# Designs tried in a protein design chat: VH-VL binders against p40593. Part 11

Target 1, 148 residues: p40593
Amino acid sequence: MIHPLIQRLTTTLGYPLLDADGLDRQVRTQPFSVLFFAGDPQRFPEALDVAVILPELVKAFPQLAPALIAGADEARLQGRYGFSVWPSLVFLAGERYLGCLSRVLDWGEYLERIPAILAGENEDLPRIPVLSPESGTPSCSPMETSES

## First folded at step 5 (VH-VL)

Design b19 (framework fv_firastotug)
Fold by ESMFold2-Fast, scan of step 5:
Structure b19 (fold): chain C 148 residues (1-148), chain A 120 residues (1-120), chain B 108 residues (1-108)
Amino acid sequence: as target 1 above (148 residues)
Amino acid sequence: EVQLVESGGGLVQPGGSLRLSCAASGYSISSGYYWSWIRQAPGKGLEWLARIYHSGSTYYSTSLKSRLTISRDNSKNTLYLQLNSLRAEDTAVYYCARESFYGKWYFDLWGQGTLVTVSS
Amino acid sequence: DIQLTQSPSSLSASVGDRVTITCRASQSVSSSYLAWYQQKPGKAPKLLIYGASSRATGIPSRFSGSGSGTDFTLTISSLQPEDFATYYCQQYDNWPYTFGQGTKVEIK
């Protein structure tokens, strides 16, 4: 069942809830997108924390067009974008996968990691093949937040 | 608070190589951001040289690409700039800088700079 | 590469004066991708303005930026003693990112 904190994103804030056709339109019309993969909040309670912080991220990065993914399509698109942890935020430039951030992070971590993700596959930089382990495309790696 | 401290400057012989270091504190250089090297010849303006992305991808000024190598050591939280075939016109203050984002990148944090003099 | 030309190259002013510096680009630059820096002798540049008009943290309100396309302006509404410095514009719309040649603001 759709949790009220997640439902508020679509009903109060007007974020689109995308099925397969909606996602195709989103990536063709928006320069940058952030896709919210919430999963089942009963299984992944951190999805509720991400639901709270996502509107604040959009305020900080207004170039991002936010959208939620319909539950029926989440598993298929998880395979497409390659993340393994729920919840996840997936960042796109048009159709191009730029990276993802899994679970809930500290606010400062979002402010530092999102700019790097958005810069990763710009056309003004050398092109990097999508989903290559050796590419400059950021991954959903918690170890990228700190190396001590 | 993030702080950058450059080192490795001084008097250097023409034709040799130069390796500068930039020690970062208060932030892990592998945690995102682009990190750049920028130089300024005495009495002249700023010239961007090279950047490195958190993934290790590197980008260079076209005119200096064959003489530059930017790198990092995550275990030491340190950035490096290697410049080969030194010439008198490489005399400059060398800065490392962090690029911050507003749609694209600008430089929001700079080190103190290190002077490199190429002569004799 | 986009070339940035600053005008004037130098100016003399008194404390309390309004100072205007122009940055002109050889090609169109989005107004969101232009920054201004202040540099004092012996010091690193300091970010003043990004996104053509947004003040960086801690920068006094007397500094303001404006402009779009190829014509950008930095204004200091009431010059203070600590503002005598060299100012640089920088575009980050197109790689490689380029700087203007600088404008030196000197005491009259």
Scores: ipSAE 0.000, ipTM 0.470, lowest interface PAE 16.0, mean pLDDT 80

Design b2 (framework fv_umesolerbart)
Fold by ESMFold2-Fast, scan of step 5:
Structure b2 (fold): chain C 148 residues (1-148), chain A 120 residues (1-120), chain B 107 residues (1-107)
Amino acid sequence: as target 1 above (148 residues)
Amino acid sequence: EVQLVESGGDLVQPGGSLRLSCAASGFTFSSYEMNWVRQAPGKGLEWVSFISSSGSYIYYADSVKGRFTISRDNAKKSLYLQMTSLRAEDTAVYYCARESFYGKWYFDLWGQGTLVTVSS
Amino acid sequence: EIVMTQSPATLSVSPGERATLSCRASQSVSSYLAWYQQKPGQAPRRLIYGASTRATGIPARFSGSGSGTEFTLTISSLQSEDFAIYYCQQYNNWPYTFGGGTKVEIK
């Protein structure tokens, strides 16, 4: 039983629901993609907020081709993109990862952060002295972690 | 120990076939993208093939496309490379390599390699 | 495919000196560039990814810089254990491609 707000994205708005093969096709054919990893809305209720805002984000950034990821493949594909928390939006240029935005953000935050992600600015990691040299991650961090 | 161990390298005649294996241990194999990389004697590194964590996305170098098949068995924690129509220029040490997470995709873990010699 | 060119092919330096290795891509790879170290008879070892981020456990004397098509690996104070061949690799586009390698020899 898929929640109506999430189901609307595929049935009313025609967003593709991608398994792993569908994702390969998406990244080959679309210059930019935004992938919605919703998780279980009962467990992650912010997925419903993201489901409502995603069509508005696509209107603001029409270069983005939106898609949902099928539940069976969500955990497997999380490993590829390394996002740490559900729900997440993953941004791609063709096959290449540009960045992610986890949970629901304020509208103004989306308007500032998405252009930076699309410009590739998240790959310019600051040189910060840290205890773990691999902990300097972009806008969303991999969850190795307490929240899994 | 987090490690990758290749096996199956052998002497093969041109036109022959060979299957390489890579056994993973110490980490959750099913969560990682895997690659094969080769190195001819005295030469540099050459990327051969990629397989996604699910096994659904696969890519090959043009030099091996149509002749080599990458596959994985997540239950057995193993990666495979089936090689057919082998040529002298396929002579190399073949490395199994794991990709890191979070958009980094560099090879963060390598096996010790297995030697394939294609010679008559 | 993207062609990666490394220079020089061989670099001879004394212990304690700085070594700078170059890697050039035939087209932009953004920051999706890694460096690996390979010692004789061994598998390659991870050094740097994202053009400038050191992998866990890599000494601070190793640093990477660059973006787009021009990249450098610098070893600020070369140690005896740094004798090796160094490879750059782009992971921006399929197929993934490596440079031809730079051999660092201690004078």
Scores: ipSAE 0.006, ipTM 0.515, lowest interface PAE 12.7, mean pLDDT 82

Design b20 (framework fv_axatilimab)
Fold by ESMFold2-Fast, scan of step 5:
Structure b20 (fold): chain C 148 residues (1-148), chain A 121 residues (1-121), chain B 107 residues (1-107)
Amino acid sequence: as target 1 above (148 residues)
Amino acid sequence: EVTLKESGPALVKPTQTLTLTCTFSGFSLSTSGVGVGWIRQPPGKALEWLANIYWDDDKYYNPSLKNRLTISKDTSKNQVVLTMTNMDPVDTATYYCARESFYGKWYFDLWGQGTMVTVSS
Amino acid sequence: DIQMTQSPSSLSASVGDRVTITCLASQGISSYLAWYQQKPGKAPKLLIYAASTLQSGVPSRFSGSGSGTDYTLTISSLQPEDFATYYCQQYDSWPYTFGGGTKVEIK
């Protein structure tokens, strides 16, 4: 039920695949975590791009403990972290939410934003994105609008 | 407790427009990853998917019926509405709404009881 | 569109029998397959999703297996309450498509 590029993260690279209980253990044992919410690659093909880039991000930021969220829990846990689009990377310091990065970003953007997230520097805009039709579709990362 | 219930007319004349409402409780269509769809079943026949709407207002329609179908939601009222134009006796069926849950892709995990719609003069 | 073919269209079996229903997709669906049970006059009830994951509250005598294009629903020891029509559904791509159904009648 998992796309091969996403499945490789757990089977070849040994990243944990976490349900809710596994997530509780991860956040209690790891100083920093990056959680991958892949979503449906048919609807959100950028999930495959993020699956490819995630190991490279871990090499650049070795303090991050990567993990995938089991598909059955993705939608439920989206409510906890408040991101509005799939795929998303959620960054935690233990149990504390630090921020997220939605969709695939330019490599330079990852290098700029991840250190700021880990340092808590974006605390001046610390709102967890919430899906609201009237306020627009919030996202953890900038999404260019069509301006139309 | 999660529930869905269909409502609408039991009888529709040929060429009229059918409007069905799905009222639900125990979940919200503002929650990411949640969807609601419509499925119908003519008497003694198989199930046929009609349309889906998702938390982000994304909509999908059965291509064979797309010109006739409109799906919309009112998140504040916990309602999803299906409109089907130009009704024909062949559209006589029980119409179900169902919630979609996510596990890599979306599937129907909870169904309403259905509402029977008869199309006849 | 992905065509779903169920076999058999109907079957009769005795209580305690092992029953197997098959579902064939016209193309690979990567295990994005659900099984539903529908009793006379009632709405369908989800039994299995992701080809083999049993929905909570469903008796353990129900199981699903398969991959690619070929999928099966098995009832290990048929009970009187299992009289019903069973449907498979692919959710790999839109439009979603259902099998024609298999009516299970207890002898």
Scores: ipSAE 0.006, ipTM 0.530, lowest interface PAE 13.0, mean pLDDT 83

Design b3 (framework fv_umesolerbart)
Fold by ESMFold2-Fast, scan of step 5:
Structure b3 (fold): chain C 148 residues (1-148), chain A 120 residues (1-120), chain B 107 residues (1-107)
Amino acid sequence: as target 1 above (148 residues)
Amino acid sequence: EVQLVESGGDLVQPGGSLRLSCAASGFTFSSYDMNWVRQAPGKGLEWVSFISSSGSTIYYADSVKGRFTISRDNAKKSLYLQMTSLRAEDTAVYYCARESFYGKWYFDLWGQGTLVTVSS
Amino acid sequence: EIVMTQSPATLSVSPGERATLSCRASQSVSSYLAWYQQKPGQAPRRLIYGASTRATGIPARFSGSGSGTEFTLTISSLQSEDFAIYYCQQYDNWPYTFGGGTKVEIK
C-alpha cells in the first residue's frame, strides 16, 4: 500500500493528491507547480528520498505549489511528460510544462537545476495533458536507463 | 435524460434563511465540479459559488461570503445552497450548473432554475 | 475581480444578416472564455467554450474568436430562433464573471 513517508506529505503536510480533475484546477490556480510522481517505492526506493527532500525544496522555492499524483493516474500522465525513470518531479508554469528531474539528486544539483527550469528555457513545450496521455515530450531520464 | 433539477425557491422575509437543492440524474455526479449561478429579474447572470467534485475546494462570490454555504452529497447525487441573512438583492432565479472537466471548465449543463424572492 | 464588458447592449438585426457581438475582459483570460444563449423564460444554453470551440449540436453559423482581452461572437445568416440574449463568461480564475449580455432583437 502507500508508504508512510509518502503518505505524510498529504496527511501531515497537507499536499494535495491530484487526479486528472484536481490537476486541471491546480494548473488554473497556481503560478508554478511541482508534481511528485513517486511510483512504487519497493521498486524505486529513491522515491522515499525524494519524499523527504520535497518539503525542503518547497521551503527553498516557496513559489512552487507541491502536489502528488494519485496512483491510478500516474501511468496516464507519465507518457505525456516523457519521463521513464521513477521517481520524478515535474515542473509546470500554469499549464505549461517546464521540465522534470528524475531520481534523487544532490542538494546542490537541485539548487542549480530548479532555477533554470523555472526560468522557462524550453518555452515551446506543450500544455499539460488531458486524462489520456500521449508521448512526445523530452525525457528527463538520467544517463542510466530503466528496464521496461 | 442528463439533467439538473433545482428546488427550494420561495418567498422569504429579509434576514430569513432558505435551503436550495439541485438533483442530478443521467450522469456520474461525483465526477463533476458544480456551481450556483443566479439571475435577478430582468438582469444578467451572476456567479455565486463553486464546489469541487470531492467537496474539498469551495469558492464564493464576495456578495454572498459568510451568508451562503455550498455543499454536496455525492451518494444522494445532490447539490445544496444554504442561504442565511437574506437581502432584497438576493432576489433571483438560482441555477445549478455543471462544470465540464479536462481543461474545459465552462458550464455545459444547466438546471431550469428555482425562484427566490426576498421581500417583506 | 475580472470585469467582463459586452457591447452593444442591444443589437437590432434582420434575418439573414450577420451579427457580431463583442466581449472585453479587464485583464487577460487567455482563451478561457465561454458564450451562452438565453431565450425568455429559459435557462442559459451552452454555445462556445475555449473562445472558439462550438459545443456539441451548435450550428456552424455560430463562431467565436479572440484571446487575451478581446473576444467576438459572430452569427452568420441569422435565423429567427437566434433572437436571444448572449452572455460571455471568463473561467480563467475565481470569481467567475459574466458580461452584462447583448440582446439580439429583430430589426
Scores: ipSAE 0.000, ipTM 0.509, lowest interface PAE 13.0, mean pLDDT 83

Design b4 (framework fv_umesolerbart)
Fold by ESMFold2-Fast, scan of step 5:
Structure b4 (fold): chain C 148 residues (1-148), chain A 120 residues (1-120), chain B 107 residues (1-107)
Amino acid sequence: as target 1 above (148 residues)
Amino acid sequence: EVQLVESGGDLVQPGGSLRLSCAASGFTFSSYEMNWVRQAPGKGLEWVSFISSSGSYIYYADSVKGRFTISRDNAKKSLYLQMTSLRAEDTAVYYCARESFYGKWYFDLWGQGTLVTVSS
Amino acid sequence: EIVMTQSPATLSVSPGERATLSCRASQSVSSNLAWYQQKPGQAPRRLIYGASTRATGIPARFSGSGSGTEFTLTISSLQSEDFAIYYCQQYDDWPYTFGGGTKVEIK
């Protein structure tokens, strides 16, 4: 069962829920995408916080085409993008990986980090592979800020 | 550089109240889920409470439900534990602990602890 | 609640020897199991997470194994600084629970 706050993203706001084929279409048709990897909100309650903030991020960055990833494909795509933490937001320019942001961040940190990601300052796919579904390598931790 | 520092531990009488604080530095506090873990003298570790990064989700051990309140102030980079109706069995060193970003929710950073003694 | 049982309560070993510590969960926790080291008067120190992944900066002599309900922490060629109490912890389900600890002491 999908949590109501996450389900609202697809039912009320019309965000696509992507399997592997859907993701292929998304990256071919959208100049920029933000992919939401929610995980299980019972285990990762921050997924509900990200579900609430994601529409506000899209309003602030209207070039982003938001999408959710279907649960069955999350582990496979986690390996592809190299993040280790749920929830995560993965940012793409077409097919090109730009970066990711894990867990929920301060609003100010989203405003600082998303423009840098979208400018292509992090243009390489993670070189560190995910070692197993149970253990990953760290890749999408937020930066410490001087504003803190 | 990356650290948690607890404070507020004191000697209190049974039935009393006390507030513990945990100051975070060197990392983006607002991005991490936080916990309180306690350890009675000469005994093992016991999980006490959890708070999500936003503060929206909170869980307590049954032993402290209705008596303890966890909260956080992300702007001040501080975690709190408000303790009421204290009992002798609440005597312990209280640690604040951060959950990892590494796809597992283990405690990757611990403070040095603050001692709470509940005694007449 | 998931009950974590550690054995033995105390393990006496000589420096340079291997120490093997056991942790059992009352129900499956998959690989959502961590190990911590605690020295007298100090906070716990992270060692292993995900049952077998060594935390950054932890010496190679520490290794973890197991899944489901049976877990092992192994310290090969024990050093003087390794004499401490070791705790396992499950983070599979609420409430989070710890084992009772295994004290590794010098023979």
Scores: ipSAE 0.000, ipTM 0.506, lowest interface PAE 15.0, mean pLDDT 83

Design b5 (framework fv_umesolerbart)
Fold by ESMFold2-Fast, scan of step 5:
Order: structure tokens, then sequence, then C-alpha cells
Structure b5 (fold): chain C 148 residues (1-148), chain A 120 residues (1-120), chain B 107 residues (1-107)
């Protein structure tokens, strides 16, 4: 089930493919991570574009430890990070959720948005909330918090 | 104060229905995954249901599938469990529980529980 | 589903002694294991997550260890307030499952 362009990330470039245990170790050991949720490339063809650009993003932001999420765990982890659009890149500082970027963006947009995501820590907003399913299919977007 | 408060527990006859509520305060409810966990009198803990922060991902224990419906209202900071076709074995204290984050998905905050008794 | 087995069902210890509680999973849960303490009439209280990480505010006498299928909760120098029922829980796989509990009581 793994497309060659996605498989290359683990086989040629050595990016870890994380199951539930692997994710725990990744967030415990890495100062910053970018997690690639590819989905099925037949359903989400932009996953192949993100697979091509991800190594270039890692070169531009070498502090990021890249990892792929095993297909069996993608739906489980989607619920926890709150994104609804595939593919998505999720950015973490250790265990802390920093933000996400859904679909493929232009190179310049990645260069502008990733530094902002890495600079902003969401300890008061542990994950970006998404609209309910009744409100459509939201991408990774911040929502206003309205508590206490 | 960060807390969860359950309500709605009652005595119900077999085959009946009941709706439980859980009110959250002191934290950003819309950012957290929520669960229902139950405990029969004198017995251990049993996981019942999960709902993601947005409400889009839902899981149920096999024992309650097709009979129970979990839902949430983030604007009201409330979690719900709609129970139908209740059975004697559903008699338990029902807790709402919040998951921690990012690989630490244990239940880091629990309510005080609400008792559901299904008999006669 | 993953079956969690706790042993012993009841552990009798004297204050000041070391208590060691076992939790076993029917298949690997990696380190996605938590421990909870429950006193009569109360909700469970968080103790340990990730098999070995103490939750905030939990006394240093509580420690967890293990990975995969075998896990241990240790209470060093047991205090009178520690007599309770302890549950382990795996959160690696759906459905989440709990052990049957170990009751720690005064000898």
Amino acid sequence: as target 1 above (148 residues)
Amino acid sequence: EVQLVESGGDLVQPGGSLRLSCAASGFTFSSYEMNWVRQAPGKGLEWVSFISSSGSTIYYADSVKGRFTISRDNAKKSLYLQMTSLRAEDTAVYYCARESFYGRWYFDLWGQGTLVTVSS
Amino acid sequence: EIVMTQSPATLSVSPGERATLSCRASQSVSSYLAWYQQKPGQAPRRLIYGASTRATGIPARFSGSGSGTEFTLTISSLQSEDFAIYYCQQYNNWPYTFGGGTKVEIK
C-alpha cells in the first residue's frame, strides 16, 4: 500500500515510520518534529507532492526531525491533532503541538509559515481545534480559545 | 479550578433510555479528547467511549455499540452520553475523563461520577 | 482486545514497607501504560503515565517501570494514605483496557 515516492522517505532517507510506540519515543527524544500524515495517495494525490518537498523542508529547517505515521495509526492520531485534510504536516516541540500545514503549499509559503509555527508554542492551546463535522471539512487552522 | 462534573444518573428499567452530561470548567474543553469510563458496583474500570476534540472521530466498546451515542458541544463545554436499550449489566458509576496530549493519552482528569442503576 | 492482568488481586503490607504491583498485557502495548489509584467512594486519581512518568503532584515514593507486556508499580515506604485499589490501563490500542485492579490493604 505504500507509494514509491513515500516509501523512499523511509528506505532511502531513513525517516522513521512511527506506530503508536514510535510516536511516544519521537516526542520524548526530539526537540522538534515534523510528522507527515500522507493518507492514501489515490485519494489524496497531493501527498506525493508533499513527499517530494518534505526532504527539502528538512534541509531548510534542520532542527526538524521528520517522521511518517504508519497508515494503521493515521486515523487515531488525526483525532488527537485535530486536522481533517490529508495530507498534513504536524509540527511539535517535544510533546507540545505547535501547528500544522495541510495540503501542498508553494515553497515560499512554507518558508514563511514554518518559522512562525516554530516560534509560537501552544501550551495554552495544546492542539489547534477544528470545526465540527457539521461545519464542513476544515484544514489545520487555529481557532479562538474562549475559556475562564 | 480544572474540573469535570457528571450528571444525569438515575434508576432506569431494562430497555429504557438515559442521557448523561459532563460539564467541563477551568480548561479549553474544545482542545481535548474526551472519554466515558464506567465501573460496576464492586468491580473494576471499563472504558466505554471516546470522542475527538472536534467530535469527528468516535469509538465505542463492543458492549455498547449501537446502543450508546457519545457527543459533545464545545460552545457549552459539555460532553454527553445518550444511552438506549439499557441492560442490567450497564449498571455502573459513569465517569467522564479527559485525555492528556501527544502520546500521553492517559486519563489525566476525571469527574466524580454519576450512578446509573438498571433494574426491575 | 488487549487483556490486562493485574496480580496479586490483594496485597497485604505494613506501613513503611515496599509494595510491588504487577500488570501484564496479552500483547505489547509499548510504553503506553498508565496507573491510577482509587479509594472507596472516589474517582480514580492519576499516578503514572508512559509506564514510568510520575504525574504532577504525585509523591516520589510512587514509581513505574516496564515496557511491552510486563509492567510494575512500586510504592516505597508505604504510607497510611496509600491503602487503595490500583488499576493499570493500556492506551496503545482500541479499545482501551484496564486491569482488574490490585487492592493494597493493611497487613
Scores: ipSAE 0.005, ipTM 0.532, lowest interface PAE 10.9, mean pLDDT 83

Design b6 (framework fv_umesolerbart)
Fold by ESMFold2-Fast, scan of step 5:
Structure b6 (fold): chain C 148 residues (1-148), chain A 120 residues (1-120), chain B 107 residues (1-107)
Amino acid sequence: as target 1 above (148 residues)
Amino acid sequence: EVQLVESGGDLVQPGGSLRLSCAASGFTFSSYEMNWVRQAPGKGLEWVSFISSSGSTIYYADSVKGRFTISRDNAKKSLYLQMTSLRAEDTAVYYCARESYFGKWYFDLWGQGTLVTVSS
Amino acid sequence: EIVMTQSPATLSVSPGERATLSCRASQSVSSYLAWYQQKPGQAPRRLIYGASTRATGIPARFSGSGSGTEFTLTISSLQSEDFAIYYCQQYNNWPYTFGGGTKVEIK
């Protein structure tokens, strides 16, 4: 089942739930997107915290078009965008990968890091997943420099 | 027009060196990941090398590691392949190929190819 | 590396018939599989990506299906311009790998 806090994003707030074809339409029609990779909230409970904060992030950054990824496509896109920790937010400018932020961050960290990601158009973050379940440290955040 | 044009292919002696170029036009070259793919006469396609949009991430096929160097100049909209210690088995048409973005990281644009012949 | 195997090596069909080409991966590549068409003396041409999505400008008679390790390219009502060599390619893992190709020739 989809958890109520995650389901609210699609049913109450109208965020699209994208399969591969939906993702193609999203990136062609939206200047900027934030893609929410929630995973299973029983395994990744921080997904529920990100589900609560995502609408507030969109209010702070109204240029972002939010969307959720259908479960069947999450593992494939995890491989291509290179995050190793769930949940993750992936940022795109049209078709271009800009970066990601894994796990839940403090509000001030989101306000600092999202503008840098949107300005940087940085596509050199890993595209192939490197799983490190024992680390507990997010692979896609924080990005320390605009060069990396 | 959106296109890739390779140049630099030549006849070269075994052990020699050669530099291939690929000129991009009609699109924002600096936004795309680029690849070199080769095809020996009468044979299939073989991936050679990858370079990220900024040039920071590079991968090579095992057959060319230590001998070939991929690079790019985004200001000049050009991709390069520096080849050293060439062998007869490197004889092939070399294509530069552009990757598409997000879920579409396949080769959506190919050059016409440039022929490299390695023989005595 | 992931080995891509295409079958048959050669497929003889008549114009107007359906052609079905197979591509098998030695390990799962999810849906990160593309198909390219190549005619003699020409560069490869994009056809399908994501196992089943037609590239822009590709006729509806071309369709792809499959996921994981087994993939199919189908060409319905084959036209004269469709006689070519077709390659599958996985772009899930490094190194990227291609199948050996299937030559579709006129019967």
Scores: ipSAE 0.000, ipTM 0.510, lowest interface PAE 11.8, mean pLDDT 83

Design b7 (framework fv_umesolerbart)
Fold by ESMFold2-Fast, scan of step 5:
Structure b7 (fold): chain C 148 residues (1-148), chain A 120 residues (1-120), chain B 107 residues (1-107)
Amino acid sequence: as target 1 above (148 residues)
Amino acid sequence: EVQLVESGGDLVQPGGSLRLSCAASGFTFSSYEMNWVRQAPGKGLEWVSFISSSGSTIYYADSVKGRFTISRDNAKKSLYLQMTSLRAEDTAVYYCARESWYGKWYFDLWGQGTLVTVSS
Amino acid sequence: EIVMTQSPATLSVSPGERATLSCRASQSVSSYLAWYQQKPGQAPRRLIYGASTRATGIPARFSGSGSGTEFTLTISSLQSEDFAIYYCQQYNNWPYTFGGGTKVEIK
């Protein structure tokens, strides 16, 4: 059973629902992607809030190609990007990992943090990934930003 | 100096094994996707393998799948290609190549190559 | 896999003339196409990426065009150092694939 708020992203808005093969095509064909890892909304109810705000984020950042990850592949593909918290938005430049934003944030926080994540791609020198497979259960929160 | 230097090429008998290395300098190696590309004598370029910056995503050409293993050591700034069950058709100059930034993903930096000869 | 076909296999031109090289993909690769130059005994040298963007340090006489499946590399006013083999490469799909090369030789 897929929750209606999540299902509308694919059925009404036409966002692709990607398995591993579809993800490979997405990352090779899209300059920037935002991947929505929803998890089970009964266990992670913030996924429904993220489902509501994602279309608005895409309007604010039209360079982002949104996609959902198929539920059966979520845990396997999560290992590719190293996040540990559901729901998560993973940001990519092609196949290159730029960062992630876990759980639901305030609208103003998205508007501040997404440009910083995307700006890492536009540097003359490459951005060093913060998350490592050896770090255990990684966090998508930046270490350098103050919290409210 | 931004540079890639391959080493490890040798004469090997069919069925043998060989490990190639590529040493990076002058850039933040851990931030870049890396590739191996080969060229048989008098022939064109053939892509062999890809590894992501973290090492978690790996792809192989069908011709080498199951026989070659790509790996990297970001602390040592080195890329590797472990070759097993070598065949005569694996004879080639092997280049390591770096993918560019900013969604460009073409090979913007190449090493000088190292020659692998598979012959009895 | 996507097959890249280059034509002609060999192009004979005189210094100062224009050379036009073609590259065709069996399926669309959008603009994710690069051109490389290779001289005997040397590693390939980057020329063009994104089908039409000249890499840093590459002379203005080199230009690329095309999108989807049909691509062209043009070398205007050919210099003696331009006699080499040229390869196109798609980086849109796995596996990455190269064309067979076009040898530009003196007439």
Scores: ipSAE 0.000, ipTM 0.516, lowest interface PAE 14.6, mean pLDDT 83

Design b8 (framework fv_umesolerbart)
Fold by ESMFold2-Fast, scan of step 5:
Structure b8 (fold): chain C 148 residues (1-148), chain A 120 residues (1-120), chain B 107 residues (1-107)
Amino acid sequence: as target 1 above (148 residues)
Amino acid sequence: EVQLVESGGDLVQPGGSLRLSCAASGFTFSSYEMNWVRQAPGKGLEWVSFISSSGSTIYYADSVKGRFTISRDNAKKSLYLQMTSLRAEDTAVYYCARESFWGKWYFDLWGQGTLVTVSS
Amino acid sequence: EIVMTQSPATLSVSPGERATLSCRASQSVSSYLAWYQQKPGQAPRRLIYGASTRATGIPARFSGSGSGTEFTLTISSLQSEDFAIYYCQQYNNWPYTFGGGTKVEIK
């Protein structure tokens, strides 16, 4: 079953639920996107906290186009982007990956970190940011080894 | 011109080693995920290995795991495949292939291929 | 590993006729499926990605459809230059896997 707090994002608030084609369309048409990777809320209950705060984040940052990722695609995209902690919010500028914020954060931390992530847009950056200690700033907090 | 050029293919004895190179030109190499794909004579395509744009994420086909090592040098715009413990079944044309961007992860650019023959 | 099965192995079509090629996945790959064309002695050429999106420069006669486990590539009005082997590929799960190919021959 899909949890009511997550279902509300698509049914009441009208956030798109994206498969591969929808995601391609989203990144081509939206200047900035925030993608919500909820995971299974029975396994990752903080997903429900993020589901509650995501609409408030969109009010604070109206340039962000929010979307949820279809369940079948979540594991594939997790492997692609290398985050290991659920839930996660992934930030994009068009097709460019800017960073992610895992788990539920303090409201003040969102207000400070999101502008820094959005300001990090650069034409010469890799599509996936460098997470090596020698080559870049980590944008997503890994908790466990994922599908490596 | 946007291009990938493989080199290093040769005749090698079973148990031997060989290093393949792929030189990229005409695009920002460091922004793209890269793959090796092979094709045995008269057979279909077989995926071999993946490396992320930064080099931090790597995957291998089970058939080559422990024997092949994929690597890249973004400053030199080059992709590599170090092959060891080669077997007759590794005989194939090896293609370097580029993945398209976010949501479009198909192979949008292919090299011409380089032939590796493993035979005594 | 996800097994990709293509059928038929060989298809003979006259110029101007419709060709329909099938690709089946052993488990769901959502829409993460691509089609490539390969002519003798050449590297594969991109055709379709995301099951149904034509790559840039690909003629409108090529179309892809399907999702989950059943996919189809259709060439609506086959031309002589369409003689080739066509491969499907899933990029949903690691390892990436290709179908065995369908050879399209002009009658």
Scores: ipSAE 0.005, ipTM 0.528, lowest interface PAE 10.5, mean pLDDT 83

